# VH-VL binders against Ras guanine nucleotide exchange factor D (gefD), part 2

Target 1, 231 residues: Ras guanine nucleotide exchange factor D (gefD), of Dictyostelium discoideum (Social amoeba) (q8is19r433to663)
Amino acid sequence: GSNIIAQQITIIDNEMLMAIPPSQFLHKSFSKESKSPQFHDMVSKFNEWARWTSSEILSKEKLVERVVTLSFFIDLAKSCVELGNYNAANAIVGGLNHSSISRLKLTWERLSTKVTQDYDRLLSLFDLSMNYKNYRDEIKSTKAKIIPYLGLFPKDLIAIEEGNDNFTNNNLINTEKFRLLYQTIKKIQSYQQPLFTFKTSEPIKQYLKNISNGLSEEKDFHSISHKLEPR

## First folded at step 5 (VH-VL; from k36 with heavy chain K55S E100L L102K)

Design m01
Fold by ESMFold2, look of step 6:
Structure m01 (fold): chain C 231 residues (1-231), chain A 118 residues (1-118), chain B 112 residues (1-112)
Amino acid sequence: as target 1 above (231 residues)
Amino acid sequence: QVQLVQSGAEVKKPGASVKVSCKASGYTFTRYGINWVRQAPGQGLEWMGWISAYSGNTNYAQKVQGRVTMTADTSTSTAYMDLRSLRSDDTAVYYCARDLWKYGMDVWGQGTTVTVSS
Amino acid sequence: DIVMTQTPLSLSVTPGQPASISCKSSQSLFHTDGKTYLYWYLQKPGQPPQLLIYEVSNRFSGVPDRFSGSGSGTDFTLKISRVEAEDVGIYYCMQSIQLPYTFGQGTKVEIK
């Protein structure tokens, strides 16, 4: 079920998180893949989780199968949140929210009321309003090990770098700027903790590591979506 | 810190309507949904419905479908339950409760007594 | 709708003695996501209900460890290892595997 898959996704995401050295967050290194290869590996996998979600739903020609698949991915995102993997959960929600998926009215109407309720909760959690307020409140309040949404860190670090001068009006070092940068890096490092809770399933893990090889390209999603539900 | 405070008791005649308020404080109102649960005198608990404070989407119990409207006002952090065409068997204490996802209904309002009698 | 049946409906317990409440559902509460959606609530006299147990066996924050939940499928049990005066009230099981959420009839626990 979705809980077992979510565990393996979380193992994969945590391995990538653990592999990112702090230097890849400094001096806007994350803006260039050559300066931040491990960071970009995790970003690439985030995009693969999203594309996997959309592609699997679009691969189901029969309405009944498509409804089952849509329901599965909502349950999977929910399971990722429960395991503290907000990175993968947000990726899956992004795939569900892709325009080629959200337009599948016949499919969405057939979901159970419980699954529809669960999706509403996921959208609320990852809503971007007020600088991701709901998400930020969620991770602040949790005491458990988490894998945070990776894409938020570049946004925060750029805001600190560009919103603060390196020197004060008196040509002294702006220590507050560098304190803010340090606290953000320290927070990222606090999430880089080993994960010992789940057993690895090597067959499932290898399938998940290699999912991009069998997926439809995003450029084809619109065409496939309109073939499935022409309206 | 987290609180749900409900409006006061109501006495109504059959056929009238009642609107119960539930003001939330101590958390971001749009983050979690609100359940409405009622309890007739000497009876058990009956779920009436759920509303998303995020989207305004609702789900209602079949028994009250067509007679109930649940709304959420994000500007005042207040959920409302409007029950119409009241019957004597709608006499109950009405509770709002926060939907804390996997944990269930973690915080409940104090209850609002609605009495329907002729 | 899923029917939740509690037994007994009333229970009189000597202080310090154990209590056990059964809850049976008309269909399995096990979901394909690997979770079982069974909850326990306590309503003390004059108070709104309060959450005790979520997902069969997990104590909610602040719930004493003398409360324990168990079961699977359609059969569930709440146990109180040593009943105290503050445990008096009506206990409800609830399912959230599907809407509408439904409660058991309640089990009144009183001290003798």
Scores: ipSAE 0.605, ipTM 0.835, lowest interface PAE 2.1, mean pLDDT 90
Fold by ESMFold2 at other seeds, look of step 5:
Structure m01 (fold): chain C 231 residues (1-231), chain A 118 residues (1-118), chain B 112 residues (1-112)
Amino acid sequence: as target 1 above (231 residues)
Amino acid sequence: QVQLVQSGAEVKKPGASVKVSCKASGYTFTRYGINWVRQAPGQGLEWMGWISAYSGNTNYAQKVQGRVTMTADTSTSTAYMDLRSLRSDDTAVYYCARDLWKYGMDVWGQGTTVTVSS
Amino acid sequence: DIVMTQTPLSLSVTPGQPASISCKSSQSLFHTDGKTYLYWYLQKPGQPPQLLIYEVSNRFSGVPDRFSGSGSGTDFTLKISRVEAEDVGIYYCMQSIQLPYTFGQGTKVEIK
């Protein structure tokens, strides 16, 4: 079921989160892979979760199988949210929102009303409007273990770096800028906590770690999508 | 504090329509959907429908399909339920309730009494 | 539509004594995501319903531990280990596994 797979995704994502040293968020180091390899490993896996979602749906030539697969990934994103893994959940939603998937009208109209409702909730959560307000409200109110959406931290750190000079008008150190940077890094570190709540399934974990093998490449998604539902 | 405040009681004749409002406060209105549930006098709870405050998508109970319209105004954080062609068996207290994922309907409005009588 | 059937429809309980309410659904409430979508609500006199139990057995915030839910598949139970005066009202089970959401008929609990 989707809950078991969400648990293994969360183990994988948390291992990568735990591996990122704070230095990779300093001095815009995240802008270059050589200065932030662990950060980029997690970004790469985020993109792989998204591509996996799209590729699996597109691999189902029969409409019935495609509907089942679409439903599964919506349930999987929901399960990730329930486990506090907002990073993987957002990646999966991104894969579901890919233009090659969202255009599959025959598939989408066949979803149950419950699954359609769940997808609407996911879209609302990860909506980018008002600087991700719904997402930010969600993680602020959540008391349990969180794996946050990683891609939002570079946005916040760049805003601090570019919105504040290093020195004041009197050539003194701008201590408020460095306080803001420090607070953001401490926030990231607050999420870097071990998981204690569920067991690794090694076969499932290895499948998920090697998921890029055999996936359709994103460049092919459009042509595959049009073959499946030509209009 | 999360709160849903509904419009006041209504008395209507058969064939008329009623529009009940539900104003949300204490949370981002588009984050969650709104359910509408009614309760006839001395009776149990009956789900009428759901609206996404995010997308405007709706789903209505079959019994009221074709007679109900649910809307959401994001500028005022207010959901509305418009029930048309009223019948005496539409006499009920109408509740709005916030639609949460894991927790179901966690916050309810105070209820709006709608009386349909000739 | 999923039919939810509660028994009994009415209970009269001596204060401090236990109470038990049964809820049966016409089809399984277990979803492939591993969750069972069964909820319990209490409607106190003159008030809107309030959430007691979500997903079979989880107490909502602020709900006393004298309330417990159990069950699986199609058969569910709400237990009150020691009924207090504040517990008077009508108890409803509800399913949210599919639309339309449906409620049981209600169980009125009152103090002898």
Scores: ipSAE 0.468, ipTM 0.790, lowest interface PAE 3.1, mean pLDDT 90

## First folded at step 6 (VH-VL; from k39 with heavy chain K55S)

Design n04
Fold by ESMFold2, look of step 6:
Structure n04 (fold): chain C 231 residues (1-231), chain A 118 residues (1-118), chain B 112 residues (1-112)
Amino acid sequence: as target 1 above (231 residues)
Amino acid sequence: QVQLVQSGAEVKKPGASVKVSCKASGYSFTRYGINWVRQAPGQGLEWMGWISTYSGNTNYAQKVQGRVTMTADTSTSTAYMDLRSLRSDDTAVYYCARDLWYYGMDVWGQGTTVTVSS
Amino acid sequence: DIVMTQTPLSLSVTPGQPASISCKSSQSLVHSDGNTYLYWYLQKPGQPPQLLIYKVSNRFSGVPDRFSGSGSGTDFTLKISRVEAEDVGIYYCMQATQFPYTFGQGTKVEIK
């Protein structure tokens, strides 16, 4: 079921999270891959989770198989949320929300009521309004392990760097700027904790690590989607 | 602090309608949906329906389908349950409850007594 | 609709003694996602229901560890290892595996 695959995704995402040194978040280093290779590895995998989601759904020529696959990915994103892996959950939701997927009316209409309800809850969680308020409230939860949505940290760090001078008008160090930077780095480090709770399934893990093999490219998604459901 | 505060008791005649409100506070209203559950005097709990406070999507129990409308007003963080064509067997306490997803219904309103009598 | 049947419908317990409530569903509560959406609620006298147990066996935050849930498929049990005066009320099981959500009839627990 989706819980087993969510566990393996979480192992993979946590390995990448653990590998990011704090320096890759400093001085906008995340803007250049050469200065932030481990950060970019995790961003690349986030995009792979999203493309995997869309590509698998689009690969199902028969409607009934496509509905089962769509249902599976909604359940998978939910399982990731339950495990505290918001990074992978958001990536999967991004793949589900891709214009080439969201247009598949015949497929979406055949989801069970419960799966449709779960997708509604996922959309509300990752809604961008009010600076991701629902997501930011969610990660204050008491879950023992959280893998946060990684892409939000660069946005926050850029805002701190560009919205604050290093010195006050009196040439004193702007301690509030550096307090904000420190708190963000401390928060990232608080998520960098080992996992001990899940069994590794080496065949599933290797499949997931090599997921980009055989995926359709995003440039082809529109054409495939239109062929599957012309309206 | 998360709480749901419902509108006050109502007395209605058969054939009338009632609209019960449920004001949410202490959390992001669009984050979690609302269930409506009723309890006739001396009886058990009966689920009436669910509404997404994010999308406005609903699902109603078949027993009340066609007579119930659930709505949510995000500007006031208030959910509503409108029950039409009231019958005497609609006499009950009506509860709203927050849908905390896989955890269940974690926070309940205080209940609204609706009495339907000639 | 999934019918939820509780037994017993009432029980009277000496303080400090255990209590056990059975809940049976008319069909499996195992959802295709692998979860079993079976819940237990307590309604104390004059109060709205409160959540005790989610997904068969998980205690909700703040629920004392004398409450435990178990079961699978169609057969579920709530146990109270040591009943206290504050535990009196009506206990309901509920399924949320599919719409419509359905409750058991309730089990009234009272102190002798």
Scores: ipSAE 0.686, ipTM 0.864, lowest interface PAE 1.5, mean pLDDT 91
Fold by ESMFold2 at other seeds, look of step 8:
Structure n04 (fold): chain C 231 residues (1-231), chain A 118 residues (1-118), chain B 112 residues (1-112)
Amino acid sequence: as target 1 above (231 residues)
Amino acid sequence: QVQLVQSGAEVKKPGASVKVSCKASGYSFTRYGINWVRQAPGQGLEWMGWISTYSGNTNYAQKVQGRVTMTADTSTSTAYMDLRSLRSDDTAVYYCARDLWYYGMDVWGQGTTVTVSS
Amino acid sequence: DIVMTQTPLSLSVTPGQPASISCKSSQSLVHSDGNTYLYWYLQKPGQPPQLLIYKVSNRFSGVPDRFSGSGSGTDFTLKISRVEAEDVGIYYCMQATQFPYTFGQGTKVEIK
């Protein structure tokens, strides 16, 4: 079931989160891969989760199989949310929202009511409106383990860096700016906790670490999508 | 503080309609959907339907399908349930409840008593 | 529609003693995602229902440890290890595995 796969994804994502030293969030280091290799490894895996989602759905030529696969990925994103892995959940939702997937009307209309409503709830959670208000409210939850959406931290840190001078108009140190930066870094570190809840399944983990092998390339997604469901 | 506050009691004749309001506060209204559940006097709970406050999508219990319309107004953070062609067996307390997804219905309104008498 | 059947419908308990409520579904509540969407609610006198247990056995936030849920498939149980005066009310099981959501008939728990 999707819960077991979500657990292994969460183990993988947490290992990558744990590996990021705080220096990679300082001085906009995350904007240059050479200065933030561990950060970029996790971003790369985020993009792989998204591409995996789209590619697996597009690989199903038969409508019934495609509906089952679409349902599975919606359930998988939900399972990731339940485990506190918002990074992978958002990646999977991104793959579901890919234009080559969202256009598959025959597939989407065959979903069960429960799965359709779960997708609605996922879209609500990761909605960009009001500076990601629903997501930001969600991660204030009391869950024991949270893997946050990694891509939001650079935006927050850049906004602090560019919205505040290092010195006041009187050439005094702008202590509020540096307090904001410190609080953000401490918040990131609070998520860097070991994960002992789930047993590793080495066959599943290896499959997930190598998912890019055998996937259709994104450049081909539109062509495949059109073949499956012509307009 | 998360709360749902419902409109006041209604007395209606058979064949009329009633519209119950449910105003949410203390959270982002579009984050969680709303369930409607009713309870006839001395009876158990009956689920009537669900509405997404995000998309406006609905799902209704078959028993009330065709007679009920659920809506949500995001500008006022208020959900509504409109029940038409009232019968005496629609006499009940009507609850709205927040859909906290896999956790269930965590916050309930105080209930709205609807009495249908001829 | 999935029919939910509770037994007993009424239960009178001496304070401090245990209580047990059975809930049976007309079909399996196991969803294709591997989860079982079985819930327990308590409706205290004159109040709306309140959530106690989600997904068979998980206590909702603020619910005392004396409440526990168990079961699988079609057979579920709510146990109260030591009934207190504040536990008086009507207990409902509910399934949310598929639409429409359905409740059991309720079990009224009273103190004798």
Scores: ipSAE 0.673, ipTM 0.859, lowest interface PAE 1.6, mean pLDDT 91

## First folded at step 8 (VH-VL)

Design p01 (from n04 with light chain V30F S32T N35K K55E A96S T97I F99L)
Fold by ESMFold2, look of step 8:
Structure p01 (fold): chain C 231 residues (1-231), chain A 118 residues (1-118), chain B 112 residues (1-112)
Amino acid sequence: as target 1 above (231 residues)
Amino acid sequence: QVQLVQSGAEVKKPGASVKVSCKASGYSFTRYGINWVRQAPGQGLEWMGWISTYSGNTNYAQKVQGRVTMTADTSTSTAYMDLRSLRSDDTAVYYCARDLWYYGMDVWGQGTTVTVSS
Amino acid sequence: DIVMTQTPLSLSVTPGQPASISCKSSQSLFHTDGKTYLYWYLQKPGQPPQLLIYEVSNRFSGVPDRFSGSGSGTDFTLKISRVEAEDVGIYYCMQSIQLPYTFGQGTKVEIK
């Protein structure tokens, strides 16, 4: 079921999160893979989750199988949210929103009302309007262990670095800038907590670690999508 | 403070329409949908429908399908339920409730009494 | 539609004593996502309903730990370990595994 898969995804994502040293968030190190290899490992896996989602749906030539697969990935994203894994949930939603997937009208119209409702709720959570307000409100209000959407931290850190001078208009050190940077790094570190709640399934974990080995390339998605549903 | 505040009581004749409002405050209105639930005098709870405050998509209970329209106005953070062709058995207290997804309906409005009497 | 049946329909309870309410669904509430979509609400006199328990056994924020839920499949139970005066009202189970959402007929809990 999707809850079991979500647990293994969360173990994998948390291992990568735990491995990122704070230095990879300093001095814009995250902009260079050579300066931030663990950060980029997690970004790469995020993109794999998204590509996996799209590729699996497109691999189903029969409508019935495609509907089942689409439903599974919506349920999987929901299960990730319930476990506090917003990083993987957002990646899966990204794969579902891919233009080659969202255009599959025959497939989308066959979803149950429950699954359609759940997808709407996922879209509302990860909506980018007002600087991801819904997402930011969600993670601010929770006290449980989460794995945040990693892609917002570089944007926040760049905004602090570029929006604040190192010195005040009186040539004193701008301590507020450095407090903001420290608070952001401290927040990232607060998410770097071990998981003790999920049992590892080694076969499932190995499958998930190696999912890129069999996936269609994104350049082929458009062609496959149009063969499946020409309109 | 998360709150849903509903419009006041209504008395209507059979065949008329009623529009109940539900104003949300204390949270991002587009984050969570709104359920509408009614309770006839001395009776239990009956789900009427759901609206996404994000997309405007709706789902209605079959008993009221064709007679109900649910809408959401994001600029005023207000959801509406419009029930047409009223009958005496539509006499009930109508509640709006926030759809907190897998947690359930966590915040409810105070209720709006609708009385349908010839 | 999924029919939700509560037993008993009313209880009179001496303060401080336990209470137990059963809820049976006409279909399994277990979903392939691994979750069971059974909820409990309390409607106190003159008030709207309030959420007590989500997904069978999880207490919602601010709900006292004297409330507990259990069950699986089609059979569910809400227990109040020590009934207090503020627990008076009508208790409803609800399913959200499919639309339309449906409620049990309610169990009225009174103090004797």
Scores: ipSAE 0.717, ipTM 0.873, lowest interface PAE 1.3, mean pLDDT 91
Fold by ESMFold2 at other seeds, look of step 9:
Structure p01 (fold): chain C 231 residues (1-231), chain A 118 residues (1-118), chain B 112 residues (1-112)
Amino acid sequence: as target 1 above (231 residues)
Amino acid sequence: QVQLVQSGAEVKKPGASVKVSCKASGYSFTRYGINWVRQAPGQGLEWMGWISTYSGNTNYAQKVQGRVTMTADTSTSTAYMDLRSLRSDDTAVYYCARDLWYYGMDVWGQGTTVTVSS
Amino acid sequence: DIVMTQTPLSLSVTPGQPASISCKSSQSLFHTDGKTYLYWYLQKPGQPPQLLIYEVSNRFSGVPDRFSGSGSGTDFTLKISRVEAEDVGIYYCMQSIQLPYTFGQGTKVEIK
């Protein structure tokens, strides 16, 4: 079931998270892959989770199979949230929200009420209004392990660095700016904890590490989507 | 601290309507939906419906379908349940409860007693 | 609709002794996502219900470890290892695998 796959995704994401040294968040290093290779590995995998979601749904020519696959990915995102893996959950939701997927009305209307409610709950969690307010409130939870949505840290760090002078108008050090930067980096480090609760399934893990093999190119999603549901 | 505070008790005649409010505080109102559950005197719990405070989507129990409307006002963080064409067997305590997703209904309002008598 | 049947409907328990409540559903609560959607609530006298157990066996935050849930498929059990005075009330099982959500008829637990 989807909870077993979510566990393996979480193992993979946590390995990448633990590999990111704090230096890759300093001096906007995350803006250059050469200065932040481990950070960019995790970003690349995030995009791969999203593309995997969309590609698998679009690969199902039969409506019944497509409904089952759509349901599976909603359940998978939910399972990732339950495990505290908000990074993968948000990636999967992004794949579900892709315009080529969201337009598949015949497929979406065939979902069970449980799955439809779960998707509504996922959308509310990752809603970007109010600067991701619902998500930011969610990660303050008491879950033992959290893998955060990585993409918000560059935004926050850039805002701090560009929105605050290093010195006050009286030529004194702006200690509030550097306190904010420090707090953000410490928060990232607080998530870098080993994962001890799941058994690794090496066959599933290797499949998930190599999912780019056989995926449709994003450039083809629109055409495939319209062939599946012409409207 | 998460809290749901409901409107006060109501006494109604058969055929009237009642609108119960449920004011949420201590969390992002659009993050979690609201369930409505009622309990007739000396009886068990009966789910009436659910509303997404995010999208406004609703699901109603078939028994009350057509007589109930659930709404949510995000500007006041308040959910509402409007039950129309009241019958004597609608006499119950009506609870709102936060939909904490896979955890279940974690926070409940204090209940609103609705009495329907001729 | 899924019918939830609790037994017994009433329990009198000596303080410090264990208690056990059974809940049976008219169909499986196991979902293809690998989870089972069975929940337990306690309604203390004069209070709204409060969540005890989610997904069969997980204690909700703040619930003492003397409460434990078990079961699978259609048969579920709530156990209280040592009943205390504060545990008095009506216990309900509930399913959320499908709408409408449905509750058992309740089990009243009291101290003798």
Scores: ipSAE 0.711, ipTM 0.873, lowest interface PAE 1.2, mean pLDDT 91

